VHH binders against UDP-N-acetylenolpyruvoylglucosamine reductase (murB). Designs and how they scored, part 18

Target 1, 297 residues: UDP-N-acetylenolpyruvoylglucosamine reductase (murB), of Aquifex aeolicus (o66805)
Amino acid sequence: MLFLKNVPLQNLTTIKIGGRVSFYAEPSDLKEISLCIDFSKSRDIPLFVLGNGSNTIFGDVRGLVVNLKNLKGFKVKEIKGKFFVEAFSGTPLKDLIRFSVKENVKSFYKLLGFPASVGGAVSMNAGAFGVEISDFLKEVYFVDWEGKLQKAKRDELNFSYRKSPFPKLGIVFKVVFEFERSKENILPKYEKIRRIRKEKQPINLPTSGSTFKNPEGNFAGKLLEKAGLKGFRLKNVGFSEKHANFLVNYGGGTFSEVVDLINIAKERVYENFGIVLEEEVKLIESSGSDGWKVLGA
Key: E = the ipSAE of ESMFold2; O = the ipSAE of OpenDDE; V2 = 0.75 times the mean of E and O plus 0.25 times the DockQ between their complexes.

## First folded at step 9 (VHH; framework vhh_brivekimig_d4)

Design q4 (from p2 with Y104W; at its last look DockQ between E and O 0.45; V2 from the best seeds 0.00; counts 0 for: pae E 8.8 > 2)
Fold by OpenDDE, look of step 9:
Structure q4 (fold): chain B 297 residues (1-297), chain A 119 residues (1-119)
Amino acid sequence: as target 1 above (297 residues)
Amino acid sequence: EVQLVESGGGVVQPGGSLRLSCAASGFTFSKYGMSWVRQAPGKGPEWVSSISGSGGKTNYADSVKGRFTISRDNSKNTLYLQMNSLRPEDTALYYCARDEGYVWGPDYSSQGTLVTVSS
C-alpha cells in the first residue's frame, strides 16, 4: 500500500473543496487498514476515515486520511423472505439503494439522496424521510484502534440522530443489513422521493449535503430560509437557491468561505430564532496544538 | 527539510528510452531506500521500483520488469530510473519517494517529472 504525501483533498469531496493532507492512503484489505492505524500511531497523528466525501469539507489537514473506496462490494443472502446483505464500508450506498429498489425492499430506498459510502452513511447514521441507516443494521464489523477486527450487533451499538459510535470504536470494515420485502410496491414512493429531491435539492451542483442538522422540532433549511440565507453567497460558495441548508461550490470555493458562511448562518439563525444550529457536515482542519479540529463537533 | 526533485521526463516514441533523475537533499541519502512511483492520467498512483540504501537490492513492478532499471549514486545524492522499451501505458508523472518504513507514493508537493510515450 502506498502512502501519499501532501494530497489535495478537493477532488475527494463532493463539494470539491479541500486543502492538502499530510498523508493519504487507500487500503484494500484488513491488513492495510491495520497498517494505516499503525502509521498514525507511530507518528502520533490523527487518522480520518473518508468515504465518498459527501459529508466532509477539508481545510489543510495534518494527519492521515484513509479512503476506503477500495473496500467495495456486497453479497446477498435470502432467508425466509428476508435479505441479509453484507457490504464493505467503501461500497457506494447507491448500489444498495438500487438493489433495494429492485427487490422491493421496505423503506431503504428513502436513503437515495446520500452520495455516501456504506461506511460513511453508517458512521453518520444517515437518515431521511423518517428512517436511519441504523434501522437496517444487523451487525457491524470494524477495525478497532488496536488494529483488530471486531464484530458488534446492532443492539450493542449506540446510534442516535446523526450520530454513531464510529469512529470512536474504530473503522467500519463491513456491515450486514437485514432487509424486508415490502408488501406494497415501493416504486411509486421511490419515484416520489426522487422527484422531491430533484426539485428541492441542488443535485447537479457540488455540495456536501445538509450543512446543519435539524434542530428539535424544526428544519434547518426553513430556519435558514427565514433568516434570509437561501441563495446567500460569499464569493464562490453559497447556500443553494433551491435549499437553504445546502452549501454549493460555484467554482473555486475555499474552506474559509465555507466556514464564514456557516458562522454567518449560525449567527443569524440564533439572532432571529434563538436556535443554535449544529453542523451535520464535518469541517476538518489542522488546529495548531490541538491537531485536527472538527468544527461543530 | 527533506527535498526530492525529479527530472528527466519528456516526450518519447514507443520503444524509446528515458533516464529519470531524482536529486535528494535534507537527509542522509545512503541510509534510506528509495522508490519510484508514477501516476498516469486518470489513474491512481502505481509503485514502479525500489532500491535499498546501499543499492544492493532492487525491486520492480511486473509492468516494468526487464525494461526499467533503478539505480542510485549516493555520492551525488541522486536516484535514477533508466526506462527502456517505453510503452504508451508508461505515460505518467513520475515521482521519487524516500522509504520511511512504508511504501511511499507520490508527494504532491512535488511536480514530479512527466513522461509521455506517444507515436
Scores: ipSAE 0.278, ipTM 0.681, lowest interface PAE 1.5, mean pLDDT 92
Fold by ESMFold2, look of step 9:
Structure q4 (fold): chain B 297 residues (1-297), chain A 119 residues (1-119)
Amino acid sequence: as target 1 above (297 residues)
Amino acid sequence: EVQLVESGGGVVQPGGSLRLSCAASGFTFSKYGMSWVRQAPGKGPEWVSSISGSGGKTNYADSVKGRFTISRDNSKNTLYLQMNSLRPEDTALYYCARDEGYVWGPDYSSQGTLVTVSS
């Protein structure tokens, strides 16, 4: 395993925006994850976990970015009419979606279209069309911040809308899901959702998914649209013409432009509706030698 | 200030060859190991090869072993990568970097040189 220095992050994210990180590593097993934690501790620098970079926009970062992409693969056991799927954190979520469609699994196909890893999806409690990934969890194996392998059952973990105990508890190593076969053929419903996502969400422009969490009793996309922000462009970034809650990169977008655009959106929505939007996307930046900051998501 | 400048990239057909160079300045070149690292469009970085300060020890990623040869000329402060039997999957921006010791990879601060392998 390498600890690379001064790595550009732009091409490691789905939005294709990013500065440089001080250190970068791609661990392939439990021992290497523990080495990353030791590295971070010994140098007194923060550690940031990266999956597919589908929910994160980086500026310049003073710390260690750990990319779990080499921790991938899954295995399946069928017991008493249920599937138990053990997946490494870096496994693309789409691989599990493909499995679930092939085996006519109930409900899980509704999570199609997230360009996330399994670990990334669990760490943000990814959800769509009335389901969340935590609805399918049996247990999580994670490496705590002391470098020790831990196991937690689903009922020991506190998930809520776009809220996960990870990475606070540690780095997700692998996850066990429990799936059930559907009584009806799910393929027509899968294809309907696939068409809806293609038509109503940006699929041809770099994005980090939904920009803002839905406020209680409201939808961020509707609020943004009513505030005149659907398709609104600030230099090389903007909100999508297809869905206002998707921030997109038109090419050459910068972290500063993203921050400015998000602040414009928050200000305008507050002015029009008295609602304070909260980012769903993670904005990560460290500045100067006097310390570093991580902007909220 | 440490400075590394890559050159020798270009467009080649599959099966072709290229030789990359890295001109080093601002440090005692022979005292440091050096590495090549590449990044394909839309992908993360991949270590390619490393060479010790004296040039006596080399190491290669499995994906390039037998096709690529790392070398250095300490009298010219220059690192080389001879790339033979190039494949489309070798298309990437190639960086050279100074190694800082055991378990460390290269510094990714240089601009790199682009290698494109296509018909």
Scores: ipSAE 0.011, ipTM 0.373, lowest interface PAE 8.8, mean pLDDT 85
ESMFold2 (binder alone), look of step 9: mean pLDDT 82; pTM 0.829

Design q5 (from p2 with G101D; at its last look DockQ between E and O 0.30; V2 from the best seeds 0.00; counts 0 for: pae O 16.7 > 2)
Fold by ESMFold2, look of step 9:
Structure q5 (fold): chain B 297 residues (1-297), chain A 119 residues (1-119)
Amino acid sequence: as target 1 above (297 residues)
Amino acid sequence: EVQLVESGGGVVQPGGSLRLSCAASGFTFSKYGMSWVRQAPGKGPEWVSSISGSGGKTNYADSVKGRFTISRDNSKNTLYLQMNSLRPEDTALYYCARDEDYVYGPDYSSQGTLVTVSS
């Protein structure tokens, strides 16, 4: 494992926007994860855990980005129609979705279309169409901030809408999911959701997914559209013509442009509806004078 | 001050060859292992090859085994990468790096040396 210096981050995210980070590493096992933690603490610099970069937009970062992409794969054990799936944190979520559709698994297919890693999805409690990834979670293996491997059962962990105890507790190393076969054929419902995603989401432009959380009783995309922001463009970034809640990069977009666009959107939605939007996307920029910490926790 | 300067990149046809050089100064070159790392357009960093301080141990990424050869001349403080049978997927900025206790990679503030493999 190498600790790379001054790495440009734009190519490590799905939106293709990013400054430079002081240090960058791609650990492949528990020992290397522990080395990353020690590295960050010994240098008194913040640490950010990166999966597929599908929910993060970077400015310049004085710290360590730890990318878990080399921790991939999953194993399946079937017991009387239940599946226990042990997946490494860096495993693409789409691989588990593919498995779940093949085996007619109840409900999990509703998470299709997230370009996230398993660890990333767990760390933000990714959810869609009435389910959240924590609904399927049996236990999490993580490396705590002392560098030690820990195990927590689902009942010991508190998840809520777009909130996870990770990475606050540590770096997710692998997870165990519990899936059940559906008594009914899930394929028609899977195909319906796939069509909805294809029709309403900007899969042809770089994006970090949904920009804002849905406010209670509302949809952020609808509020943005009613505020005249569907397709609104500020220089090289804008809100998608297909779904207003998707901030997209038209090419050459910058972190500053993203921040400006987000602030415009918050102002207009508040002016028109009295609603304060909250970002779902993580905006990560240079650390202050404070010592070691985990960014985005 | 530690300085590493990459050179030898260029445009080459598929199947061609290039030899990259990395001139080192500001440290005792022979005491450190060295690595080559590349970054293709639209991709993240990719480790290519490493060599021990003495030159006695070499390692390669699977994508380049049998085609690339890492070497060093400790009398000239120079690291080399001989690149044969080049493919379009080898197109990238190539950087050299000094190894340390954390296997320090390249400083991406440098320019690197660009290798372009196309017709």
Scores: ipSAE 0.013, ipTM 0.507, lowest interface PAE 8.2, mean pLDDT 87
Fold by OpenDDE, look of step 9:
Structure q5 (fold): chain B 297 residues (1-297), chain A 119 residues (1-119)
Amino acid sequence: as target 1 above (297 residues)
Amino acid sequence: EVQLVESGGGVVQPGGSLRLSCAASGFTFSKYGMSWVRQAPGKGPEWVSSISGSGGKTNYADSVKGRFTISRDNSKNTLYLQMNSLRPEDTALYYCARDEDYVYGPDYSSQGTLVTVSS
């Protein structure tokens, strides 16, 4: 495994925005993950785990970005009508979605809009249309920050709305999902969701998904729209004309522009509705004495 | 001083083959696993392949599995990458490095070797 220096991050994110990171690695096994952890510790620099980069926007980062894209693949066991799916953290979620649709799995298809990895989705507890990825989890294998492989059952882990125990506990290595076959044909429902997403979300543009979490009892997209931010653009970045909660890079967008837009959005929504929006996307940059800052965390 | 010098790049048509070499000096070559990494224009770096110090264990990115073969000659302190069935998407600067070592991207002193696959 290589530790690459001063790596540009813009092409490693779905929104195609990013600065440079001090160090970058792509571990392919447990040992290499441990090496990454040791590398970070020995240098006293932060470690950020990158999945498909669908929920993260980078500035310049002083630290180590660990991309788990080489840890991919899943296997399936069917036992008494249930599917047990073991998937590595770097596995594209879309691969499991395809499987779930093919096998008429209940509810999992609702996550079709996430261009995330399994690990990324688990780490953020990705959810849509009334389901969260943690609803399907049976167990999680993760590398703790001492570099040791650990295992936890779903019921031993605390998940909440867009929140997981990761990366606090460590780096997700692989997970086991438990799927149930639906009694009804899911294809119509799946197609409906696909249509809705296609219609209402900028699926063909560089984005990072939902910018903000939904406040309790509200939808961030609606609040943003009402606040006049739908289609609002600052130079090369703007909130989508299709969905106000999606930031779009129209080409050459910068981290600064993203931050500015997010701040404008927060302020305007607060001024209009008294609601404090919280970022769903991770804004990662170096910060002065802290060396690492996650904005909106 | 550790030195790694890549060579063997060039322009090739799709379906063609190239063999990259990496000449190593300044360290006990056989004690280190070695890797190939590539960076395509406008893209981030991508791990391609690795080989253990003894050469007994090899790994490949899925994108190159079945097409590329990593090997080494410890008597010559040289790492190799045989690339067959090349595709346009294989176009990149290719770098070699020791496992667990630092590699500079194309913006730095390490120049790598350029592989261009085009019709």
Scores: ipSAE 0.000, ipTM 0.202, lowest interface PAE 16.7, mean pLDDT 89
ESMFold2 (binder alone), look of step 9: mean pLDDT 82; pTM 0.825

## First folded at step 10 (VHH; framework vhh_brivekimig_d4)

Design r1 (from q3 with A97V; at its last look DockQ between E and O 0.94; V2 from the best seeds 0.00; counts 0 for: pae E 3.1 > 2)
Fold by OpenDDE, look of step 10:
Structure r1 (fold): chain B 297 residues (1-297), chain A 119 residues (1-119)
Amino acid sequence: as target 1 above (297 residues)
Amino acid sequence: EVQLVESGGGVVQPGGSLRLSCAASGFTFSKYGMSWVRQAPGKGPEWVSYISGSGGKTNYADSVKGRFTISRDNSKNTLYLQMNSLRPEDTALYYCVRDEGYVYGPDYSSQGTLVTVSS
């Protein structure tokens, strides 16, 4: 493993926006993860775990970005009619979705379309169509910030709407999912969701998914649309014409443009509806001696 | 400010030779081990060679052993990489890296020096 310096991050995010990070590494095992932790501690710099970059947008950041893409793969055990799937953190979620569809697994197919890794999805408690990834978790193996491998059961971990105990507890290494086979053929429902996403979401443009969380009792997309932000564009970034809660990069978008658009959106929605929108995407930039700042957190 | 400037790259035929140089400034050169790292198009970075501060210890990746020689002139604050018997697979951007206690890859704030081996 090499620690790379001054790495541009734009190609490491799904929205294709990002500045440069001081250090970057791609660990392939537990030892190298531990090395990354030691590296960050020894330099007193923050460590950010990057999955597929589907929910994060970077400015220029001082610190270490750890990409877990080399930790990939999953194995399956079937016990008493249930599937237990052990998946490394860097495993693309789509791989598990394919498996779930093939085996007619109940409900997991609803997570279709998330361009996240398993670890990323768990960290953000990814959800759609009435399910959250944490609904399927049995246990999580993670490296704590002391560099030690830990194990926790799902019932020992606190998940909520777009919230997880990670990365506070540490770095997700691998997880175990428990799947049940559906009594019904899930293919029609799967295809329906696939169609809906295709029709309603900008799947062909660089994006980070939902920009804002849904406020209680509302939909961020609807509020944004009513506030006149659907299709609103600032230079090379804008809210999608297909879905107002999706920021899209039209080419050459910048972190600054994203921040500006998010602020505009928050202000307009507040002015019109008295609702404070909360970011679902993570905006990461340097914060002087404090390391990294997560905007909106 | 630490500064490393690579030079010496170019286009050569297979079997040819090149000598890369790295001019260092902003630190006591002789106190630091130095490495060469390369990155081929579409591939990840690869460690190539290391030399200790005094020059007494050297190491090479298996892919370049017997072909490449790392050296340094501490009086000139310069790191060298003599590349002989070049192969197409040696085509890459070559970066000079200062040892800071970890295995470092390229600094992408630098342009590196491009070596192209082609017939």
Scores: ipSAE 0.351, ipTM 0.739, lowest interface PAE 1.1, mean pLDDT 93
Fold by ESMFold2, look of step 10:
Structure r1 (fold): chain B 297 residues (1-297), chain A 119 residues (1-119)
Amino acid sequence: as target 1 above (297 residues)
Amino acid sequence: EVQLVESGGGVVQPGGSLRLSCAASGFTFSKYGMSWVRQAPGKGPEWVSYISGSGGKTNYADSVKGRFTISRDNSKNTLYLQMNSLRPEDTALYYCVRDEGYVYGPDYSSQGTLVTVSS
């Protein structure tokens, strides 16, 4: 494994916005993950854990970005109509969705449309249509911030709406899921959800998914729309004309434009409704002057 | 500010030779080991060779052993890579990097020096 220097980050995210990071690494195993942690601590610089970059918008980062792309693949054990799926953190979530549809797995297909890695999905507790990825977790293998491999069972971990103990506890290395085969054919329900997502989401512009968490008792997209922000554009970034909660890059968008747009949205929604929006997207930048820390934790 | 400037690349035929140079400034050159790293078109970066600060210890990737020679002139703050018996698979952008106790790849603010091996 190499530590690359001064890496542009824009092409490492789905939104295609990013500055440069001073150091970048793509670990392939536990030892290399531990080296990344040691590297960041020994240089007293921040660390960010990256999967598919589907929930992240970068500024400039004086630190280390750790991309888990080389930790890919999953294996399956079937016992009495249940599947136990062991997936590396960097595995695209879509690969597990494809498996689950092919094998007629109950409920998991509802998570289609997240362009995240498994580890990224776990780290944000990705959820849709009444299910969350944590509903399917059996156990998580992670490397703690002392560089040691840890194993935690689902009942030892606290998840809630868009909240996860990762990366606060460490770097997700491998996840074990428990799936149940459905008695009914899930394909009609899968296709219905696929159609709904296709109709409601931007399909032709780079995005990081939902910008804001849904506030309790409300929907961020509806609040943004009622505040006049559906389709609102600030220079090269804006909120989608198809779903206001999707911040999109029209080409050449910058981190500062994203920050300005988000602040405009927060101000308008608060002034119109008294509601404080909270980002679901991770806005990551660092001067490195604060020393060691985990960005996005 | 640490600066490393690569030069000496070019187009050569298979079996030919080429000598790369790396001019160093902004640090005490002799205190640091140095490496060459290369990146072929469409491929990830690959470590090529290492030399210690004094020049007394060298290491090479298996793919280049016996064909490449790393050297340095600490009085001129310059690192060299003598490349003999060149093959098409040696075609790459070559970078020099300072060794700081970890294996470093390219500095992507640097341009490197291009070596093309073709007829």
Scores: ipSAE 0.331, ipTM 0.731, lowest interface PAE 3.1, mean pLDDT 90
ESMFold2 (binder alone), look of step 10: mean pLDDT 82; pTM 0.834

Design r2 (from q3 with E100Y; at its last look DockQ between E and O 0.01; V2 from the best seeds 0.00; counts 0 for: pae E 16.5 > 2, placed apart)
Fold by OpenDDE, look of step 10:
Structure r2 (fold): chain B 297 residues (1-297), chain A 119 residues (1-119)
Amino acid sequence: as target 1 above (297 residues)
Amino acid sequence: EVQLVESGGGVVQPGGSLRLSCAASGFTFSKYGMSWVRQAPGKGPEWVSYISGSGGKTNYADSVKGRFTISRDNSKNTLYLQMNSLRPEDTALYYCARDYGYVYGPDYSSQGTLVTVSS
């Protein structure tokens, strides 16, 4: 494994926006993950775990970005009519979705369309259409910040709306899902959701998914739309014309444009509705000696 | 109550010039950055230009750089947009807004000012 210097991050995010990071690595096993942790500690720089980059937008950042894309694959055991799926953190979530649909698994198909990795999805507790990925978790294996592999059961971990104990506890290495077959054919429902997403979301433009969390009792997309921000564009970035809660890159978008748009949106929604929008996407930039700042956190 | 009233729009030929004005009231004008935003027919709103409260900082969309100039007179609570070398693609309803620019829909108090560039 190599530690690369001054690596551009734009191609590592789904929105195709990003500055440069001081160091970048792609570990392929537990040992290399530990090496990354040691590397960051020895240099007193922050470590950021990157999945598929579907929920993160970077400025220029001082630190180490660890991409887990090489940790991929899953295995399945069927026991007493249940599927136990062990998946590495870097496994694309779409691969598991494909499996779940093929085996007529209950509810997991609702997570279709997420361009995240398994680890990324777990870290953000990805959810849609009434389900969260944590609903399916049985166990999580993670590397703590001491470089040791740990294991926790789902009931030992606190998940909530778009919140997980990661990366606070460490780096997700692999997870075990528990799936049940549906008594009904899920394919019609799967197709319905697929159609809805295609119709309502900008699937053909670089995006980081939902920009804001849904406020309690409301939908961020609706608030943004009512505030007149649907389709609003600042230079090469804008809120999608299809869905007001999706930022899209029209080509050449910058981190600063994203930040500006988010601030405009927050202010506008607050001004009109008295609601404070919270970012779902992670905006990361350098923050002096601390290395990283997550805006809105 | 915050009020923004745009004026100065009209019909011009390509290459022509217009100067837009925005009269602001209901807030301390000099404490807020101001922006111009436009919305062309059938398109979403587009940020055009920004000026800081003091007027010391300005920014422009790439599409208007070199052609448009934003300015303000804080003593008159007025924002301006000088538009030169106008193009058909500049045809839009223009709004002024606080900070980086908010979009006003038809139900908002600000109605914008229409700029039409046509031969």
Scores: ipSAE 0.000, ipTM 0.232, lowest interface PAE 15.8, mean pLDDT 90
Fold by ESMFold2, look of step 10:
Structure r2 (fold): chain B 297 residues (1-297), chain A 119 residues (1-119)
Amino acid sequence: as target 1 above (297 residues)
Amino acid sequence: EVQLVESGGGVVQPGGSLRLSCAASGFTFSKYGMSWVRQAPGKGPEWVSYISGSGGKTNYADSVKGRFTISRDNSKNTLYLQMNSLRPEDTALYYCARDYGYVYGPDYSSQGTLVTVSS
């Protein structure tokens, strides 16, 4: 494995915005993950674990970005009428969805359409149509921040709505899912959801999802719209014309533009309503001056 | 223009019942799965229940199973949540939302409808 220097990050995120990172690595096995941890600690520089970047907007990062894309593939064992699927963290979630549809697996097909890796989906506890990925989880193998392989059963892990214990506990390495075959043919329901997903997406531009958390008793999108920010554009970034809480990239957007737009939104909402908005997206940058730490944790 | 309007909230004693409604307009209602999401004071959003576009499949959070029933009437473009055996911990703002298969919680909703369970 190579530690690449001065790597642009923009094409590694769903919003297609990013600066440059000092060091970048794509580990392919457990030893190489451990080497990444050792590399960042020995140089006292920050580390960021990158999945598909679906909730991340990068500035410049003086540190190490670890991309798990080369940890991919899965194995299936059928035991006592159930499937046990062991998947590497970097495996595209869509590959498991495809398997689950082929084998008529109950419920898992509802997670179709996430632009995430398995590890990324677990780290955000991805959910749709009344299921969450943690509902199918049997155990997680992860590399802790001392570089050691650990195993945790589902009942030892605290998942909730949009909450996961990763990356705080470490880097997700492999996940074991438990699936059951459905007695009913799931293909019609899968196709209906697939059609709805493709035809009815609210955003047609690169985005990192919801920009702000909903304040207590309010909705960020409504507050943004009342503040005149629905469709508001600052150079190459803006809030969606369809959903004000979605910051979008019109092409060539920069981290600086994102920060400026977020600050404008915070100022206007505070001026109009006395409410302090809090980001939901991860804005990741670092000068490196704080030393080793896990960014976005 | 897409609109979702919740109603039916109010103050009810523990053990009581309440029925929430969500009137939908500006889109083909039967083509979308729908969810109820709630946000208790000082907490983040919590998914409550889901129903498919046809109404053929439903799911519930563990905290409400056996007490809440989601339903829909596609001829009236209306989503419902029947809440029985209410507890103080069910106190929250309740929102309906179209489910797009990626993000739970209100994308861009109305004010929600407040449910308060108190003596």
Scores: ipSAE 0.000, ipTM 0.202, lowest interface PAE 16.5, mean pLDDT 85
ESMFold2 (binder alone), look of step 10: mean pLDDT 81; pTM 0.827

